# VH-VL binders against RNA polymerase II C-terminal domain phosphatase-like 3 (CPL3): the designs that were tried, part 4

Target 1, 181 residues: RNA polymerase II C-terminal domain phosphatase-like 3 (CPL3), of Arabidopsis thaliana (Mouse-ear cress) (q8ll04r923to1103)
Amino acid sequence: FASQKLSLVLDIDHTLLNSAKFNEVESRHEEILRKKEEQDREKPYRHLFRFLHMGMWTKLRPGIWNFLEKASKLYELHLYTMGNKLYATEMAKLLDPKGVLFNGRVISKGDDGDPLDGDERVPKSKDLEGVMGMESSVVIIDDSVRVWPQHKMNLIAVERYLYFPCSRRQFGLLGPSLLEL

## First folded at step 8 (VH-VL; framework fv_ustekinumab)

Design s37 (from b04 with light chain S30R)
Fold by ESMFold2-Fast, scan of step 8:
Structure s37 (fold): chain C 181 residues (1-181), chain A 121 residues (1-121), chain B 107 residues (1-107)
Amino acid sequence: as target 1 above (181 residues)
Amino acid sequence: EVQLVQSGAEVKKPGESLKISCKGSGYSFTDYWLGWVRQMPGKGLDWIGIIYPGDSDTRYSPSFQGQVTMSVDKSITTAYLQWNSLKASDTAMYYCARDYEWSGDYTFDYWGQGTLVTVSS
Amino acid sequence: DIQMTQSPSSLSASVGDRVTITCRASQGIRNYLAWYQQKPEKAPKSLIYAASSLQSGVPSRFSGSGSGTDFTLTISSLQPEDFATYYCQQYDSYPLTFGQGTKLEIK
């Protein structure tokens, strides 16, 4: 009877990465993104991605690659999103190209093909359904306390990662986005 | 082993309807996009469109929008390409192909063997 | 639509030769380019994606290079099984478009 690792549940949107649909990005900002994506491809670890079929840009949180490598040695990693299965699957592939970090432990709660709405509404609360192990053996990392009403004691809330101008506007923030800086 | 197996050759008359199939096996069918490509006799490759089996979301080439319909039946891991009214100009080999994604980069990594559609008066 | 033009349309070569096929896009596509091999009466086979990344299981004698508008597929030492038609394809924007093909024939 072997002991296994504690579970670590990771929120995707605004925690590990920030995404913006093509139609949410102004033409001038798309020109900047295209130039930045070309420069990013020359780096050892990529952080900016363009998904043609999904119709979106995705920017990974700085330090994510080191975090995932170290966390995977201590925890069984789980991805959690209120987005649909397509979004969850593509983001899991992006974060774990070799399929060794999450090992199929991906939870998607969305029921349509559009994970981004440009609204501050949270469509549903999150729970630990689908996570193997006892609730007392789980740590959660998310940018929102409100979506975990039954599991606040297991939650480590992190600062929202908002890279795109549309994402800043979604949360009522003024001033330049990280893209514009 | 990943496989895409397409339905057999079809011989039709103009105005007839047709539905050809592409059955996936050896992978999670709902986790990959599936594309359709036309190749007219002696010519190159023309992209028709792509469908995501998980929710049936589609992207069509403007040249094929309204001319053909893509659909899927997840319960039998099968994708379909359908015409309501065939034309002689639809005579071609039709391929289905799985869209492999790697860090935002795409390619059709596995292809079906093709379905030859012949439309003649 | 982005037009993809391949050069040459056909070429003849011998086993052991270095073969180069070129693909040009009508506008910048960065490195969103794939290469495919098609043998007579067979389905295409994926060779390269992202202009230079070799698909799993493809022999190392195949390589791709280029970015922006000009791309090259190289076969460093041609083998008998390499005689086929080769297609480039852009995936920068919809609709996805292919080159007209380059037919590689035995001398």
Scores: ipSAE 0.383, ipTM 0.739, lowest interface PAE 3.4, mean pLDDT 84

Design s38 (from b04 with light chain S30T)
Fold by ESMFold2-Fast, scan of step 8:
Structure s38 (fold): chain C 181 residues (1-181), chain A 121 residues (1-121), chain B 107 residues (1-107)
Amino acid sequence: as target 1 above (181 residues)
Amino acid sequence: EVQLVQSGAEVKKPGESLKISCKGSGYSFTDYWLGWVRQMPGKGLDWIGIIYPGDSDTRYSPSFQGQVTMSVDKSITTAYLQWNSLKASDTAMYYCARDYEWSGDYTFDYWGQGTLVTVSS
Amino acid sequence: DIQMTQSPSSLSASVGDRVTITCRASQGITNYLAWYQQKPEKAPKSLIYAASSLQSGVPSRFSGSGSGTDFTLTISSLQPEDFATYYCQQYDSYPLTFGQGTKLEIK
């Protein structure tokens, strides 16, 4: 029999990375982010990015580069976001700069121009439309069980990655963010 | 091979309308921003604006806002720069350029050959 | 608007010379700076982005440095094809702005 790679569907926001719009970041934190981003460029694997045209900062989850390298050998990788096409395209380029990991397997469900997942007009739930193969051959990694109402048995729920203070407030959390540590 | 091919030179009178084009090939047209830059004779480069072909979202320089319109036709991978009423001060070379992004860093990595627009009475 | 000022406005040099062109931003732009080369009657060509990252296909004799407000483009050993006008450009904030240009001429 011919073996087919299992599909791995990866949620972008709060799973692989955390983003914050420029206007959601306090001036004192913006100064810290600029210094951290400049220092981060000296590293062989970058984790902090500033996007002028989208108007936002993005911080990658620790260990992401090693994870993607290993996962790509075992799975056919897919990106899934409730964000718009621009956000999906930019995050795909960011995570796959050589164009060899996702190969166009990027699903974006947002249609209102806000590039960040969690916008008030994004769709309520996710499905596997656009992912080829049987449901039993699909593994999903996402921080939210509630957005996959029909695919809970395929889901590996991960802890939300919340780097920016505004993201912690969005989920009603108190205390310092990872940026502030 | 990435290429941006612009329409030919134009000679117009003040008050006339004009639409110039920039055709992209050799890359995914809807995955990159496309910029427009003006260069007046003997002068430096002035940024006009950028457009994202995937959804026609635009960013204009304040100096050009309301003076020109950027648009795209995805079916023929072509971007346009349009004036409703030309002025003599619009006389310049107009370049289109792909706004190449790499993890948040931007540069105009491929440029069209330019379209010379001459507006005189 | 962020004003970009280049110096010198014009420079004469000989083949084999080390050439330095500077660019100053009116406010801090971290490293969000690109450099372009433009030959007479030709479109500009991208040389450098992120202040110091060389574009694919650009000869290694070109290098960029700097952060904050002060930036430098260096050509370590000038070649005949390098005589051109050079522009810096910031992409820290809108509108995108270019320096006035530095014309590199044969001595």
Scores: ipSAE 0.501, ipTM 0.786, lowest interface PAE 2.3, mean pLDDT 85

Design s41 (from b04 with light chain A50S)
Fold by ESMFold2-Fast, scan of step 8:
Structure s41 (fold): chain C 181 residues (1-181), chain A 121 residues (1-121), chain B 107 residues (1-107)
Amino acid sequence: as target 1 above (181 residues)
Amino acid sequence: EVQLVQSGAEVKKPGESLKISCKGSGYSFTDYWLGWVRQMPGKGLDWIGIIYPGDSDTRYSPSFQGQVTMSVDKSITTAYLQWNSLKASDTAMYYCARDYEWSGDYTFDYWGQGTLVTVSS
Amino acid sequence: DIQMTQSPSSLSASVGDRVTITCRASQGISNYLAWYQQKPEKAPKSLIYSASSLQSGVPSRFSGSGSGTDFTLTISSLQPEDFATYYCQQYDSYPLTFGQGTKLEIK
């Protein structure tokens, strides 16, 4: 039996970061984002990214870099997303540019289409298929309790990270976004 | 090592169909976009489009939309550029290139050697 | 479409010279600019991305600078193998567009 760390499964969307497609961003907010991204490039730890080919903006949760460094010393890190493989791959590269944190431990479940695409579907549930070890040796961090119906005792629910105005509207919120503050 | 190997030179007549290839090796083929660039004799570089091999998602330059089709066969790590009916104006060198988009940064970091396509009557 | 204009269109220089090539975008492109080198009958080679980031394996005598609309490629001490055509390329928006090229020739 190999000596190894406990597993930590990290949800991407609304947990580690928030993304918005170009067509979901108003022109006035795009101008603000372009200025903020230019300023952010000068910082030692970047938090705001623009992806031309994926057609989206991505904002990392504050404190993410310190969190990942500390967590990687205690846990074997896994990324989990209901997004497709391209999204999962790019977000993994963004969060782990040296390839030392996740080491290929990336689970994407969006290959069968968006779980919220409007087919009257309840959001698809997540499970620990493909994660090695006993259930009791796994900790999960996610903003949604509902997607982990069989693993609620392993779950640490965090406040949703909603930076973009379109993301707030997606969850029925009417107040100003973090971008606007 | 990363390598993109393109198919050999083609000599065709107007109206003929053609499919040229670009085979990737030395990297995870489905983790990068693949682009196509045209260079007419004595002229500069013109972007045709890009394709993501993992799901065949494409982005075409408006100038090439409907003129050519990009496709991939990920089982043999090969991308294709295809014409249904060639024109003399299609005479050019065609390059494939790996599209490196890491954390919002971008470049065509590795290029194929090029495929010369000559269309004449 | 964003138009990329390079200057000069051609340049003659001697080995050891400091060479500067400029590229201007018709609208602001932030730092979404790459530089390529192309030798006769060869495929282009990536030199610089994000306006100033040097591609792996490219000699340190090459450097890039600029943001917004005005960009520069500099070769600090020209070597014989540097005689080639250089292209800038924007990736701020579709379609991706290249400059017309700057041909660097032996003086």
Scores: ipSAE 0.426, ipTM 0.769, lowest interface PAE 3.1, mean pLDDT 84

Design s42 (from b04 with light chain A50Y)
Fold by ESMFold2-Fast, scan of step 8:
Structure s42 (fold): chain C 181 residues (1-181), chain A 121 residues (1-121), chain B 107 residues (1-107)
Amino acid sequence: as target 1 above (181 residues)
Amino acid sequence: EVQLVQSGAEVKKPGESLKISCKGSGYSFTDYWLGWVRQMPGKGLDWIGIIYPGDSDTRYSPSFQGQVTMSVDKSITTAYLQWNSLKASDTAMYYCARDYEWSGDYTFDYWGQGTLVTVSS
Amino acid sequence: DIQMTQSPSSLSASVGDRVTITCRASQGISNYLAWYQQKPEKAPKSLIYYASSLQSGVPSRFSGSGSGTDFTLTISSLQPEDFATYYCQQYDSYPLTFGQGTKLEIK
């Protein structure tokens, strides 16, 4: 018998993972990424992916697999992104290959097209449209408070996950990225 | 059971238009990329391009850009390869193949039976 | 474009033989290499991806090895159904490119 669960809404970019287009990655970093990805493939749970068709690298946040497994037992999981539908769909498949975590609960607010042209990279607003239930039964995890102007009381803000140098520059930060450390 | 079923053999003259098809079944058509590969008589495999049926995003080999057009009709789970003006050099077997990428692995895992296109005058 | 070169272009062997086919890339492609089998007048069949990962349903007598520029497909004990043309394919960068093929023939 299934118990009633609260809803947990998870931001994709800079919360669960960080992605970078091939043309945003310098040649020196690509060689490092290729070696790291090859080593990562032997692990039971992978964290670094190279997607030729999407034209991008994706790095999952450390501890993500354990987090998703535990959270799915307590919450009805939702993915939320200001990115486009193609990107959201592929990231959902990556995070949930057996289709048991999100069960189609994926909200994307971006236009069809470029996989890395996401609204998360430009200031915009999110809302709980499309999430069933009352607002008081929803918890949100996101790296940005400003995109949830009407739901700050439901929000758990996390430190943004910036693995690639281009992502660090996007937020006006100087110094080395996590890839370079 | 995953299957890709292609249209039948075609015999055409230079300058004629042609549209061949590849129908997918047994899987979620819009969740996989679909590729096209040419094989000239007695020769090896030559990659034409890939299309994502969910939004019709395409990637073409530079040697086929402007020569041929890929498209899809999601309502009948069918992909198409089209020529506006055929040349004798287009004579070949054309294969469609499903490509998966959710894990970062790029593999043509299922192939259609092929469509033989013969262009002669 | 990355050029893929296979050797030999043809090979004669007997049932039970250990067969090795090689593939060389004109530049480093890490492990982004697949192998396909094609029988006369039939579509290619996927055998191996990521240089050494066996495709589901493919017999364990097939194995792949190599990294960077030099790759090998091995059939440990050749069976009658294995006489075919074999192709390697890189998927490191666009355009995707295939080797010219190695035809495996009955001795």
Scores: ipSAE 0.522, ipTM 0.791, lowest interface PAE 2.1, mean pLDDT 85

Design s43 (from b04 with light chain S53R)
Fold by ESMFold2-Fast, scan of step 8:
Structure s43 (fold): chain C 181 residues (1-181), chain A 121 residues (1-121), chain B 107 residues (1-107)
Amino acid sequence: as target 1 above (181 residues)
Amino acid sequence: EVQLVQSGAEVKKPGESLKISCKGSGYSFTDYWLGWVRQMPGKGLDWIGIIYPGDSDTRYSPSFQGQVTMSVDKSITTAYLQWNSLKASDTAMYYCARDYEWSGDYTFDYWGQGTLVTVSS
Amino acid sequence: DIQMTQSPSSLSASVGDRVTITCRASQGISNYLAWYQQKPEKAPKSLIYAASRLQSGVPSRFSGSGSGTDFTLTISSLQPEDFATYYCQQYDSYPLTFGQGTKLEIK
């Protein structure tokens, strides 16, 4: 018998990481990304990835590795995305290569289409179906309040993490992206 | 020590099915992609595809899509390459190789010794 | 598909020589290029990744350079065990593609 930890449900897109398809990245930004990714490969904890299989770039939120390590000691970690199963599975592998953090606790609600076809700009609700335990024992971290209409009291809303220029345009934001700073 | 050990040489007739294997040891099998590469006699290297053992996700070269099937058995840390109906043009050496592609670092760092497949009437 | 072309197709050299093999991509691949060594009847061995980074255990006489479309593998002082076929490979986009190979033979 292990005492059950509180559950922590983590949104993938714009909370733990930001992804952009190869065809969404301008040539000048691709050059910058390739140089940054080359430097990032030498680091013990990587934050910038290029996935040939999915045709996309992924940038992890700063501090993510320390956050996941500390959170896993206090909470039973769950990943949640409106993206499809392929995308959810690939991101879970990236964040948990040893399979020790999430232990299969990955929820994907995308029905079909592109791996990134879980656009959070378009209102679509999330719920706690599939999360074991009482609602009072669940904490949710997400960048969007609107996708959790029934679970407002459990939600810790974080600042949306938008690294790629196309992601800023997706949310109608002005000014330079984090990639450009 | 990281090792990829492949099954022994095969001699088959056209139309027969075949399944060859690649067994990984000395590393976490589900942390890495496994690729397959073909080398026809006296020719260079041709990429077939890659598979991620953790969930059996695959990516095939267009030239090999529908010609072969990649699969894994995590319980024995083994990957497979399978043909439903062999052709004489499948005669080649087949290599498996470990890939860390999803991290963007490098493509094939350790290779199996190869399985020679000969298809003749 | 990205086409990888190696030059020369074959090269004869003596122990102690400086050997240069080139690889050209049909389009820009940044530094997503690997080099492999294959000895007769053996599996390929990884030598270099990211165009210039040496694999663990590979002797320092091997070096890689280049970016974009033009790449070079150099062996600064050829040893007897270096006679082999060398392949470049791009991993910028799928499908992954190899050069046709350069056979390095003893003079």
Scores: ipSAE 0.013, ipTM 0.583, lowest interface PAE 7.7, mean pLDDT 83

Design s44 (from b04 with light chain S93Y)
Fold by ESMFold2-Fast, scan of step 8:
Structure s44 (fold): chain C 181 residues (1-181), chain A 121 residues (1-121), chain B 107 residues (1-107)
Amino acid sequence: as target 1 above (181 residues)
Amino acid sequence: EVQLVQSGAEVKKPGESLKISCKGSGYSFTDYWLGWVRQMPGKGLDWIGIIYPGDSDTRYSPSFQGQVTMSVDKSITTAYLQWNSLKASDTAMYYCARDYEWSGDYTFDYWGQGTLVTVSS
Amino acid sequence: DIQMTQSPSSLSASVGDRVTITCRASQGISNYLAWYQQKPEKAPKSLIYAASSLQSGVPSRFSGSGSGTDFTLTISSLQPEDFATYYCQQYDYYPLTFGQGTKLEIK
């Protein structure tokens, strides 16, 4: 038998992390974020990042580093985003600074506009073009079932990760965000 | 329902080793920081440190650095506080407490019932 | 270390009284302050975070205010179950530090 790993396709936005543009963050929350980012810098594995060149904050999902380490031993990892190539490349580098987890297996479907210009509330189609192997050997982790209309049987839907207040408002949710709590 | 259940009271002699536990249930154990707080008899609260179970990242109070070790076993959702050599001055009630929001405010929303550690000759 | 000083250290009050406890930080901590209630031989219970935000399930008679260095916890109409020791805690700087506690006793 050919010894092959199953493929694991991971959605970026609202699955592995949550990002917010600088202009979407209120001044009070910006102060909180700066203090938390300073504390976070000293960690071996960081979770909060401020990207000056992209004009955004990014917060990684809790437990992500352990998840990626364990998953990489069992699966061939792929990143998938409706964001543009620049955003996908930066997030891949953030999650895999040594280039050993994804090995270039990054799929981006966005236009060359603003890296965060995708509207995740509007259903968009994703497909497995570019993923080698049979569809039966692919597992997908994503926060949205609607974006995988042809592959619902392969999908593990996860709770949407919304850290920033603007992200909760984007999905029409009432109540405080994780940052506000 | 969120619960933190701590191990039972301990009576030890100076120089002995000790490991006490705090078991979490009713929530995602790896998504919240877990803190340890000491309360000496008749005294107030002293922060020992916090540990993030997802990656075992630790932050110690300078006064406890090198005195105790925090660790976790994710498979049984349990955190530990350990001494290699106890002193009489370690006599206290020890609480574990969940940090409500790791990426938000550092406040302890749920507390264990406490483990009383008595160290005397 | 940030020093947290509570006043008074103890206070006697009657059911129905309005009670105010003060907490002062040795340096500015913005609104990164929590309040806890501890009854004898029990673990502390979280009351307030971010200086003024009430924890879920905490009665509305409890309120917090303040920013920077000066903070207050107010109980608008004291109930029998409120007799306890109250602690403030800053979480803006390492190490996390608690006030020395304010003991609320029956008059």
Scores: ipSAE 0.000, ipTM 0.452, lowest interface PAE 15.5, mean pLDDT 80

Design s45 (from b04 with light chain S93T)
Fold by ESMFold2-Fast, scan of step 8:
Structure s45 (fold): chain C 181 residues (1-181), chain A 121 residues (1-121), chain B 107 residues (1-107)
Amino acid sequence: as target 1 above (181 residues)
Amino acid sequence: EVQLVQSGAEVKKPGESLKISCKGSGYSFTDYWLGWVRQMPGKGLDWIGIIYPGDSDTRYSPSFQGQVTMSVDKSITTAYLQWNSLKASDTAMYYCARDYEWSGDYTFDYWGQGTLVTVSS
Amino acid sequence: DIQMTQSPSSLSASVGDRVTITCRASQGISNYLAWYQQKPEKAPKSLIYAASSLQSGVPSRFSGSGSGTDFTLTISSLQPEDFATYYCQQYDTYPLTFGQGTKLEIK
């Protein structure tokens, strides 16, 4: 038995933020994003980012900064992604500039190997391995129930945050994205 | 606190191989990209490329692609820049620099002291 | 590749002077521009990122401005330690490219 504070496990993609690769963004939308990002850069709490080395745009969920500040006072925060190590590291740095929110509590389930076109090696589920203490002391926030097959009772499912048009298309949705609003 | 310490000066002949190093300390080595910049004698700065130590992903400048190889050894927090066959035109100061991409903004925030490479017959 | 052109290539100034250095990009780079200072025989030092954001620990006499293609670095009251070569660098698109440098010399 270990002594543990209440833990809050946070999914990255479509929960805390939405990202789109440069090649997934149409030129007309890139023009809009560049103008929005320039305006957003002047704000004390930024929500739109362009990552040259990762080749992507990232839009944070509205209210995220206030949420993380409040949640960090009540919970031991954990970050969880099915993305690779590089993605997890960059998003953790983005969300936790001072290194005080997650304190190294970042779990990535992505493949560290070469790209696997058509490979069956696809991460399909998440578990609480790497989170210390009792499962009953854990709250999970994620946009997908299906990736937590053994922990549905601990899960708060949130509405998917889909800012970019390509993200909406990936989930089979029609109509304008939040970027196009 | 944060330091990038580069290997010492090298004097080589054309056709020889060379591997220079850049050792990071005082920060999480795999949380940052590591860039290489060349400065030829009396000239400005030329970007060579960057490497992500966590998985050895690389981005090269087209003018350096195939001319040099970037690599890392995570166990000793060290990055390398390597030539298979040096040319006199490789004579330059080589800097490594930590690539700090903060909230989408970018800078080479900490630089190594530089490694002077002299290639002459 | 995006070409970065600095002007002037060199200038002479006295302690206390206001100094302005210009950097132009061959195409629009939004605000994806950094400024570096390099003293003789030393590695460059980061001064400014995102065209106008001052790097931690850099004196407030340094400021950057501009967007798109035209950028300026200003030193409001030149100090002895400011004599150096200054470089701009775009990070909008690969490959990363630097300006040719502006050498700031004692008058």
Scores: ipSAE 0.415, ipTM 0.755, lowest interface PAE 3.0, mean pLDDT 84

Design s46 (from b04 with light chain S93E)
Fold by ESMFold2-Fast, scan of step 8:
Order: sequence, then C-alpha cells, then structure tokens
Structure s46 (fold): chain C 181 residues (1-181), chain A 121 residues (1-121), chain B 107 residues (1-107)
Amino acid sequence: as target 1 above (181 residues)
Amino acid sequence: EVQLVQSGAEVKKPGESLKISCKGSGYSFTDYWLGWVRQMPGKGLDWIGIIYPGDSDTRYSPSFQGQVTMSVDKSITTAYLQWNSLKASDTAMYYCARDYEWSGDYTFDYWGQGTLVTVSS
Amino acid sequence: DIQMTQSPSSLSASVGDRVTITCRASQGISNYLAWYQQKPEKAPKSLIYAASSLQSGVPSRFSGSGSGTDFTLTISSLQPEDFATYYCQQYDEYPLTFGQGTKLEIK
C-alpha cells in the first residue's frame, strides 16, 4: 500500500539561497569570498559557490541540506524561480547533486532581457500551472507574498535570506550583511 | 553516450564565408554550455568563446570578438561557428567542447573530433 | 588576461617513470584549473578539474595538486598510452586561457 505525497513548491531566491553578481561584490568582499569558498570545499556539504559563466556567487541557506532531506520524505519537491532556464537548471543541480530530490520538477518563469520598455517595478506573478493535483494538496514556501496573488492560503512566508551586502541594499536594509559579520 | 560530432574539413579562399557545425547527442543539449577552441598547426589551444544553447547567450574571448559568430539550432542539437569573410590567418583546427559545470567547477569534458579549416590563395 | 606558463615545453621519459609537469598562473586563480591530454591528430581529453579532482574514467596514476599560482600534474608510473601533449587551463576569469603545452615523448 503506497500513499501519495503532498506537493511542496520551493522558491529559490532569498528562500533557499542568496546570489550576488560579480559586479555587485566589492573587491574586499571578493577576497573574503574566495578564501571562504576554498575552505568550504573541504566540507562534506558545501554552502558557497562561484559560477564563472553566470557571473555570480551563490550562498545556500544554513540548514538547507537537512531541510531538503526531511522535506523530500514528506513531500514531492518542486523548485520555482522567476529566473531563466539556465539559472533554474544550475540551482537545481546545486541543490540536488544526485538528481533524486526534484526529478525534473523545476519551474522557471524568467524572460531574457527587456522586450520593449516594460514596467518591471511590478512583481511578476507565480501560479501553480505545471503542478498536478488539487490546490489543497500543495504547500508553497516563499519569502514574498506578493508573487502569489491567487494562492495566499497555500503559502508559508519565510524570512528572506540575505547573505550578500548588495542584497541587503536591494531591500533597503541598514547594517552589515551576514558576509560582513 | 555523450558525443559531439563536427562537420568535415573545409578548403576556402580569403574573403569567402564559412559555417562549421557541431552536433551534440546523448545528453540534454540545452543544459550545458558549448565552447569553441582553435588550434593553429603545431601550436597550442586558444579559447574562442562559449554559447548557452537554451537562450543563445554568448561569451567571446576579446581576441575573437567580431571575427566569428557562434550560434545554435536547438531543434537539431547543433552549434555553429561562422565567418563572414575568411582570412589566411583563420587556417586552423577548430574544436567544439561541452562545458561541464558541476556546482561552479568547469571543464571541457567532451570534445568533438575537430574541423580542419584551410584558407589559401 | 591571465597568462598560463607550463614547464618544461617537452620532456623524454620511459615507461614506469614518475613524470611531473608544472603550470604557473600570472595571478592567483584559487583552484580554478583544469588539465587536458592531447594525442597526435586527436582532440583533447579532460583529465582533471578544480586543480585536483580526477575526471571519471581517468586512471588513478594521474593526479593534480596546487592552489593560487603554482600547479602540478603528476603521472606516478608512466604507461605507453600516456605519451601525449598536456595542457593546463584556468577558469578563474575571462578569457579562458591555456598553457602552451608540455610534449611528453618516448626516451
């Protein structure tokens, strides 16, 4: 007798990880990141990554490996990002190096470049298109309520994970980032 | 198995256009970057650039920017390197290679057999 | 651009020898270094990435070491099929750059 799992939809940016483009990182912080990444390579579970072709650093949320292991036993895991396919594919590989957690359940909604002169200040919305089953069988974890206008009752809002100084500035926050501490 | 198969040797005259190909099979073509590398006869390896087949995003070496164009046709899992006007100095072996990214670590893990381009007279 | 300098340019060795090839970067590249083997008239083959990580299917007699600016490729017991040209390559920043190659020849 097999029971079906509920679906868990996980936001990538500021929920499972935080990324910063190379040009958004000051040279003094780049030196610190390089030393930290080199030391992080010695650990069984890595948290800090440098992506040359994407031009960015990525820091995983503390506790993420334990969370994904436990969640995968209770839920059918889905990744969701407003980023493009390349970003979604790389982050999926990063979070699931053995290819056993998400099993192709990765949704990317990002567009490459500006089409004309759009108003990008309005957040793009997310929906459950591509996730099978009843809405009542889906749980969503995201740092932003605003991107789920029709699914607020399914949403568990989490504290934004902001590791890089540029990410804190993006959200208008005062004080040092986690990198600077 | 993963394979990259390149088009055959080309003999051209200066000023002619040329487009050579690299066909990928045995993997998800749009999930990996594809690089191009030049090797002049008896010389070492020179990186030309890379292209991401999923959206045709490119990164060129400054020494090759404006000299060649990289492109892809996802429907036939094929990448192209093209010249609008060949020069004798373009004579070389050209390799395509899959850029394998494993959590931020990069290598050209699978290579095509190479396309010899000869430009003379 | 980051300049990659290999030494020696060529060396002669016998089957069973321990062979060492060095690669030096003009600036610090952490461990963002790969090694390739190229046999005559053939495409290069990936051997090592991240300075010391062996590619799947590559014999354990190959090893890489180093960090920062100085890197080494070692073949612990040379086999007949190992006679080839070896290239290092940095992937710390664009453009990607290769060393000039080290040709390993039969003594």
Scores: ipSAE 0.402, ipTM 0.769, lowest interface PAE 3.4, mean pLDDT 84

